# VH-VL binders against q92383, part 9

Target 1, 206 residues: q92383
Amino acid sequence: TKAEIHLSGLDENWKRLVKLVGNYRPNRSMEKKEPYEELIRAVASQQLHSKAANAIFNRFKSISNNGQFPTPEEIRDMDFEIMRACGFSARKIDSLKSIAEATISGLIPTKEEAERLSNEELIERLTQIKGIGRWTVEMLLIFSLNRDDVMPADDLSIRNGYRYLHRLPKIPTKMYVLKHSEICAPFRTAAAWYLWKTSKLADYTK
Short names: E, the ipSAE of ESMFold2; O, the ipSAE of OpenDDE; V2, 0.75 times the mean of E and O plus 0.25 times the DockQ between their complexes.

## First folded at step 16 (VH-VL; framework fv_dusigitumab)

Design K05 (at its last look DockQ between E and O 0.39; V2 from the best seeds 0.00; counts 0 for: pae O 3.4 > 2)
Fold by OpenDDE, look of step 16:
Structure K05 (fold): chain C 206 residues (1-206), chain A 123 residues (1-123), chain B 111 residues (1-111)
Amino acid sequence: as target 1 above (206 residues)
Amino acid sequence: QVQLVQSGAEVKKPGASVKVSCKASGYTFTSYDINWVRQATGQGLEWMGWMNPNSGNTGYAQKFQGRVTMTRNTSISTAYMELSSLRSEDTAVYYCARLEYDFWSGYYGMDVWGQGTTVTVSS
Amino acid sequence: QSVLTQPPSVSAAPGQKVTISCSGSSSNIGNDYVSWYQQLPGTAPKLLIYDNNQRPSGIPDRFSGSKSGTSATLGITGLQTGDEADYYCGTWDYDLSAGWVFGGGTKLTVL
């Protein structure tokens, strides 16, 4: 892929990493879901194993009047106890309600609108919502909106990835990641994927 | 070489407990879930549960809820599966298998398996 | 009863092609990647296919996988005597009893 070629050409470290990991295989969503749905999934996944989060999310999806994913209005009006029964914590329920309200007000854009907004614009816009941090939005950008140039620099796996890549004695800072990942543009998402994969390599050490 | 090495065969009485170990080597132990799968003689594969070595979090099949406990010792890269209140139908070969997990990737299957541990439950 | 449904057995002569089907539902195959496992007699299962159609290192291209909707298929071309084994499909199920699920297994006999 173009991303692999670009990254492999950056320097010997990247070349080695790409070779060790192999082909770039992004976990991209094939479904075009609305941003509010993906944000709800993200919230559901917080502090939970992905498998458990998905179970909760699927239960939530089943609570619909028309068999589809609940609308923002439905979520806004949904009983607390019903949401709890799905497995959401009180904190997450508050976030879900906030997401619903933000969607209704237009703060959370439609999929179509989101496609016209820059990464930075979306981050600025969506992090205003309770329970939605930068990392969550970055995940949305990567997995839902299929943006190719996103570097979750504050992610511990990414930072450890650079520790591995550059053979650093200590985990680098977010700033370090941001600085050194600039050359990965416009394929910083792929770079992030490879950095994450470092922990899977045989010679990886904590 | 990436491998999972399990403990030896066990013979138990009904009502007893058995604890099977699974030692990982050749890879980062905490980067993959450990799944446990058993197989009775002449039968198919039966999934028992998963354990994340990093967090220690677990999920068990409903059939084994309350009777199975999956743990790990990260210092020695070893996973454990304990099954209590054993009955004759628990006689089977028990396997541990690693499975990659993360939001960054799909599920890459159980790509490394232990050699299996035979557990026999008999009076 | 297995959540995923496989034919109990399939057979073919050496050199031929066989397919093994795996049928599930929207909560499992319809919602996650399918993997396939080969189990030779008296041995532990071996990963054959992951992510619907990907082969691990060492798996020959005679083995292939595909997924459509709530069903998956394993294809084996150029059948060899050494391919005689049990084959299982597997994936994650996200219903109320969320967990990994296997098919019932398919015994492949090479005639």
Scores: ipSAE 0.035, ipTM 0.689, lowest interface PAE 3.4, mean pLDDT 91
Fold by ESMFold2, look of step 16:
Structure K05 (fold): chain C 206 residues (1-206), chain A 123 residues (1-123), chain B 111 residues (1-111)
Amino acid sequence: as target 1 above (206 residues)
Amino acid sequence: QVQLVQSGAEVKKPGASVKVSCKASGYTFTSYDINWVRQATGQGLEWMGWMNPNSGNTGYAQKFQGRVTMTRNTSISTAYMELSSLRSEDTAVYYCARLEYDFWSGYYGMDVWGQGTTVTVSS
Amino acid sequence: QSVLTQPPSVSAAPGQKVTISCSGSSSNIGNDYVSWYQQLPGTAPKLLIYDNNQRPSGIPDRFSGSKSGTSATLGITGLQTGDEADYYCGTWDYDLSAGWVFGGGTKLTVL
């Protein structure tokens, strides 16, 4: 891909990382989904390991017999105990209700509308919603809207990825990530993917 | 090179237990679940359960509840599956395989398999 | 009847195309990704397709996957004698017996 070629050409560290991790293979499961669905998936994963978050999200999807994702109106009207049984905390349930209301009101755009908005417009607009921070909107940009140049610099796994890549003695700050990822443009989403994948490498733990 | 290497073949009597080992190399052992799958002669693949090497947490298939224990030793990157109260129907090849949901990459499937361990239960 | 249903066997001549179906339900294929496994005689299974339609590195592009509703399909073009194997679909099932499930397997014979 263009992203693999670009990243491999940056320096020896990136060349080695791309070779060790292999082909760029991002999660495409949310590409056709409406923004509110991805926002809910991202809320499920806040402060949780990937496996636990996936279990919660899949139980939520399974509420209907047909496997159809709940509509915003269904979520607005959904009983608290049903959502609790999926594994959502009370705080996350409040966020899901807020996402549902914001989708009904039009604050959260449709997929079609969102494709016309910039990353910055979406971040500024959607972080108004209770429980939705910059990281959560960055997940929407990456996984639902397929934006190529997004770096979630405060993500702990991404920061730890730079520790590995640059052989740092401790996990770097988000400001370090912002600064050093500038050369990865316009493929910072792919760079983030590779940085996250460092957690899977044999010499990751020291 | 990413690989899983299993212990050798076992012959057991009904009522005994067997413990199969699965040694991982070439990747961060604690970052992927280990799954156990068995296959009787001429039969399909049968999932037995998963084990998270980081936490030690497990989930067992209903059929094996109460008879199976999946453990690990992280210092030597090795997973274990112990099956007790063996019967002749437990004669099979037992595989370990790694599997993880990856938020960034999606579902990988069981991408690396051990070579299999033949367990024969006979009297 | 198994949770995931595959035809027990399929055959075709070298160079031809074959498809292998995998039928499930809303609690598995309808709600999660499908992977496919090739098992050559006397060997461990090998991952062939993941995420419904993605190939791992080293798998030729003549292997393909697709999913529609509660059904998945493995496609193999340009059949070779070396493709003679058992093929399994697999996915997570989220009903009251939650866990991983495999299809019953399909024996591909290349005549």
Scores: ipSAE 0.258, ipTM 0.633, lowest interface PAE 3.2, mean pLDDT 88
ESMFold2 (binder alone), look of step 16: mean pLDDT 91; pTM 0.940

## First folded at step 20 (VH-VL; framework fv_dusigitumab)

Design Q06 (at its last look DockQ between E and O 0.20; V2 from the best seeds 0.00; counts 0 for: pae O 2.8 > 2, placed apart)
Fold by OpenDDE, look of step 20:
Structure Q06 (fold): chain C 206 residues (1-206), chain A 123 residues (1-123), chain B 111 residues (1-111)
Amino acid sequence: as target 1 above (206 residues)
Amino acid sequence: QVQLVQSGAEVKKPGASVKVSCKASGYTFTSYDINWVRQATGQGLEWMGWMNPNSGETGYAQKFQGRVTMTRNTSISTAYMELSSLRSEDTAVYYCARVEYDFWSGYYGMDVWGQGTTVTVSS
Amino acid sequence: QSVLTQPPSVSAAPGQKVTISCSGSSSNIGDYYVSWYQQLPGTAPKLLIYDNNQRPSGIPDRFSGSKSGTSATLGITGLQTGDEADYYCGTWDDSYSAGWVFGGGTKLTVL
């Protein structure tokens, strides 16, 4: 792919990493989901193993009587105890309520609108919502909106990825990642993917 | 090279237990779930359970609950599957397979498989 | 018997196209990515397709996958004799005990 070619051509470190990890295999969603749904998924996934997060999320999805994902209005009005029964923490329930309100107010755009907004615009808008940080929006950009040029520099795995990539004695800072990942443009998402994969390599050390 | 190497063929009596090993190499053992899948002769694939090598957490198919135990030794990158109270119906080839998972999308496919271990249960 | 339903067999001549269907429900295919596996006689299964339509390295583009609703489809174009094998669809299911589920398998015969 163009991304692989670009990254492999950057320097010997990237060339080696691309070779070790292999073919770029992006995780792309087949279904168009509304941003508020994806944000709820992201919140559900916070600090949880994927299996646990998915279980909670699926229970939440099943609350609707019509078999569809709960609407923002339904979420706004949903009983706290019902949400708790799904497995959400009180903190996450607050976040879900905030997401619902933000969607109703139009702060969280529709999928159609989101597709027309830049990464920066989406980050600016969505980070206004309680419980939604830049990292969460970046994940949305990557996994939901399929944006090609996103580097989640705050991500610990990304930072450790650069530790591995550049054979650093210590984990680098966010700023280090931002600086050194500029050359990865316009395929920073692919770069991030490869960096995430470093922890799965045989010679990776913590 | 990424690979899973399983232990050799086993012959057991009904009521006995069998423990199959699966040694991983070429990747970080704790970063992928290990799944066990068996296949009787001429039959389809039957999933038995998953094990997270990092935490040791497991999930078993309901059919095998109480009879299967999945463990691992991280120091030697080896996963184990023990099946007790063996029956003739347990005669099959048993596979281990790794699965990558992601916090957003969930599960990827089983991209690396062991060569299989034949377990024969006969009187 | 199997949670996912596949046709037991399909056949075609070399060079032709075949499709293998995989039908499930909302608790599996509806909510989770589908993978496909090829099993040659006497060998372990091999990952053919993951994430509905993605090919692992080394898998030729004549293999394709798609998903719609609670059903998935494997497509094979330019059929070769070496494609004669059993094909299984698989995905995650959380209806009862959360875990992987497979289709019953489809035997592909190259005429």
Scores: ipSAE 0.047, ipTM 0.692, lowest interface PAE 2.8, mean pLDDT 91
Fold by ESMFold2, look of step 20:
Structure Q06 (fold): chain C 206 residues (1-206), chain A 123 residues (1-123), chain B 111 residues (1-111)
Amino acid sequence: as target 1 above (206 residues)
Amino acid sequence: QVQLVQSGAEVKKPGASVKVSCKASGYTFTSYDINWVRQATGQGLEWMGWMNPNSGETGYAQKFQGRVTMTRNTSISTAYMELSSLRSEDTAVYYCARVEYDFWSGYYGMDVWGQGTTVTVSS
Amino acid sequence: QSVLTQPPSVSAAPGQKVTISCSGSSSNIGDYYVSWYQQLPGTAPKLLIYDNNQRPSGIPDRFSGSKSGTSATLGITGLQTGDEADYYCGTWDDSYSAGWVFGGGTKLTVL
């Protein structure tokens, strides 16, 4: 891809990382999904191991008998204990209810509407929703809206990715990530993917 | 040297149970899910379920709900599939295969397969 | 029947080219990476193509894969008698009780 070529050409560290990890292969499963679906997927993943979060999300997707993701109206009317049984915490359930209400009211845009909004417009608008921080909106930008130049610099795994990449003695700050990722533009989403993938390498150390 | 090595062939009578083992080596056992796939003679591949070796969580194909149990012993890097209330139609070769999932990449393919375990159910 | 649809058989002469199709839906091939598996007689399936079009090490470049919409295709050029096998497509399906789905398999005969 253009992103792999760009990143491999930045310096020796990026060249080696791209070679170690291999081809850029982002999760495309949410590309055609409405924003509220990805926001729910991202909420499930907050402060959880990827596989645990996936189990919660899969159980939630399977609540409907017809194989379709629950509608905002179904989520609005869904019993608390049903969502608890999927594995959502009480705070996350409150966030799911808020996402449902915001989708019904139009505060959370449709995918078509969201495609016309900038990253910053979406971040400012959607972080007003309870339980929805910048990281959660960045997941929407990356996975549902396919935005190519997003760096979730507050993500601990991304910060650890730079520790690995630059062989730092400790986890760097959010500001270190923001500064050193400037050269990755306009492919910062791919850069984030590679940085996150460092957590899968055999010599990864926190 | 990434490999999955399965237990030997089994012959069972209807109504019995079978437990097939799958020993992993050459990789971090808890980093990949173990999936079970069976194949009856002259038939295609039939997915049975996945098991997360780290947590022990499982997801079973609807056809096998209530009859299959997938477990593991992480200290010896071994996964198990137990199928109960056996019928003649359960005669098949049973495979384990590893799969990775993560939030950023999604599902990977089944990149390493066990050699298969033949289970024969006859009266 | 299988969730993914493949032709039951395909054949061609040595040195020729064949393609094997795999048809699915938006809940599987449309949203997820497709893999292809070769199963030689009496052996376990072997990963042949992953991530729609990538070859693992040791798989010759005469094997290729592609995906368009809800369909995937395996291409084999320079056919050899050793290519006689069953070929399966597979992917994740996120409808109903989410899980892996496979095509019914395609028997390749090299005449």
Scores: ipSAE 0.733, ipTM 0.871, lowest interface PAE 1.2, mean pLDDT 92
ESMFold2 (binder alone), look of step 20: mean pLDDT 92; pTM 0.947

## First folded at step 22 (VH-VL; framework fv_dusigitumab)

Design R05 (at its last look DockQ between E and O 0.61; V2 from the best seeds 0.00; counts 0 for: pae E 5.2 > 2)
Fold by ESMFold2, look of step 22:
Structure R05 (fold): chain C 206 residues (1-206), chain A 123 residues (1-123), chain B 111 residues (1-111)
Amino acid sequence: as target 1 above (206 residues)
Amino acid sequence: QVQLVQSGAEVKKPGASVKVSCKASGYTFTSYDINWVRQATGQGLEWMGWMNPNSGETGYAQKFQGRVTMTRNTSISTAYMELSSLRSEDTAVYYCARGEYDFWSGYYYFDYWGQGTTVTVSS
Amino acid sequence: QSVLTQPPSVSAAPGQKVTISCSGSSSNIGDDYVSWYQQLPGTAPKLLIYDNNQRPSGIPDRFSGSKSGTSATLGITGLQTGDEADYYCGTWDDSYSAGWVFGGGTKLTVL
């Protein structure tokens, strides 16, 4: 891909990382889904970095016996205990209800509408919703809207990716990530994917 | 270099429990899930559940809910699967497997497997 | 029993090609990535294909994978007697009892 070529050409650190990780293969499961669906997936994943988050989201996707993702109206009317049974915390359930209401009101756009909005406009508007921070909107930008140049700089796994990439003694700050990822433009989404993949490398801890 | 080494064969009576261990080496134990899969003689593979070694969180297949417990000891990079209230139908080879699934890549697979532990349940 | 349907057996001569199908639904293969596992007689399963069509290091390119809709296919070309094994597809299933599922397995005989 253009992203792999660009990143491999930046410096020896990036060249090594792209070679070790291999082909860029992002999660495409949400690319045809509506924004509210990805926001819910991201909420399920907040402060989780493992199979547990995926299990919560998969249980939520399966609430309808027809295999269809719950509609915003269904979520608005959904019993608290059904959502608890999926594994959502009470705080996350409040966020899901807020996402549903915001989708019904049009604050959260449809996918078609969102494709015409800038990253910054989406971030500014959607972070007003309870439980939706910048990171959650960045997940929407990356996975549902397929935006190529997004760097979730405060993500712990991404920051630790730079620790690995630059052989730092401690996890760097978000500002370090913002500064050093500038050279990755316009493919910062792919860069983020590679940085996250460092957690799977054999020498990650060392 | 990655290895999963399981404990030895077990013979149990109906109603007992069994605890199988799986010692990991050659990678960062807490960075990958451990899955447990069993296979009765002449049968297919049956997934039992996953365990996150970092948090200790688990997800069990519905069939085993209430009878299986998956745990770990991170200081010795070892995962455990305990199956209680054993029946003759639980006679199988039990495998641990390193699972990789993540939010960012979306891919999912079991890339390294233990050698298997035979559990025989007989009167 | 198995949510994923595989033929129970296939056979072909050395040097030939076989395909092994894995049929699922929108709640599994349709929305999730498929992996394939080889189990040689008396051994633990071994990963052959991940992410629908990717080969881990050390798997020769005569093994291939593909996915279309709710079905996945493992292809093996240049068959060797050492390929005689059981083959399993696997994926995540989003149905009411969400979890990992394997196909029932396909026994490959190399005549």
Scores: ipSAE 0.071, ipTM 0.622, lowest interface PAE 5.2, mean pLDDT 86
Fold by OpenDDE, look of step 22:
Structure R05 (fold): chain C 206 residues (1-206), chain A 123 residues (1-123), chain B 111 residues (1-111)
Amino acid sequence: as target 1 above (206 residues)
Amino acid sequence: QVQLVQSGAEVKKPGASVKVSCKASGYTFTSYDINWVRQATGQGLEWMGWMNPNSGETGYAQKFQGRVTMTRNTSISTAYMELSSLRSEDTAVYYCARGEYDFWSGYYYFDYWGQGTTVTVSS
Amino acid sequence: QSVLTQPPSVSAAPGQKVTISCSGSSSNIGDDYVSWYQQLPGTAPKLLIYDNNQRPSGIPDRFSGSKSGTSATLGITGLQTGDEADYYCGTWDDSYSAGWVFGGGTKLTVL
């Protein structure tokens, strides 16, 4: 792919990493899910194993009155105890409520509108919502909107990826990642994917 | 080379508990899940649950919830599976397996397996 | 009984091709990657195919996997006596009781 070619051509470290990990295999979404749904999934996934998050998310989905993903209005009006029973923390429930309200108000765009907004525009817009940080929006950009040039620099796995890539004695800062990942453009999402994969390599050490 | 070495065979009475260990080597222990799968004689594979060695998070099959506990000791790269209130139908070979997963690609599979631990429950 | 359905048994002569089917639903095979496992008699399972159609190192290209809709298929060409084993498909199920699910297993007999 163009991304692999680009990254492999950056330097010997990237060349080696791409070779070790293999082909770029992103989790691309083909479904037209609304941004608020993806944000809820992202929030659910915060600080949890993905499979655990999915379990919570699936329980949440099952609460819907019509068998569909709960509407923003349904979420807004959903009983706190019901949401807790799904496995959400109080903090996350608050975030979900905020997401629902933001969607109803139009702050959270529709899928169609989101597709017309830049990464930075979406980050700026969506981070206004309680519980929605830059990382959460970046997950939306990558997994829902299939953006190719996103570097989640504040992600610990990404930072550890650069620790590995550059053979650093300590985990680098977010700023370090942002600076050194500029050359990965316009395929920073692919770069991030490879960086995350570093923890799976045989010679990876913490 | 990646290896998962399990503890030896166990013989238990009904109502007792069994704790099986799985020592990992040849890779970063905290970078992969440990799954437990059992197989009764002549039967198929039955998934019991997963454990994230890094966080200690677990997910159990509904069938075993309340009766199974998966833990780990990261200092010795060892995972444990404890099954309580044993019944005769719990007689099986129990396997630990390394779980490969990332949320970036969405795949999940078991790429390395322990040799299995035979647990026999009989009066 | 198993969430994923496999034929109980298949058989063929050496050198022939066999296929093993694995049928599920939208909440499992339809949404997630399928892996296949080979279990020789008296041994632990071994990963044979992952991510629907990928072979781990050491697995010969005689083994292939495919997925379509809510079904997956394992193909074995050039059947050898050493291929006699049980084969299991597996995937993650995203239903309410989310977890990993195996097929019931298929016994492959080499005639």
Scores: ipSAE 0.371, ipTM 0.808, lowest interface PAE 1.4, mean pLDDT 92
ESMFold2 (binder alone), look of step 22: mean pLDDT 91; pTM 0.944

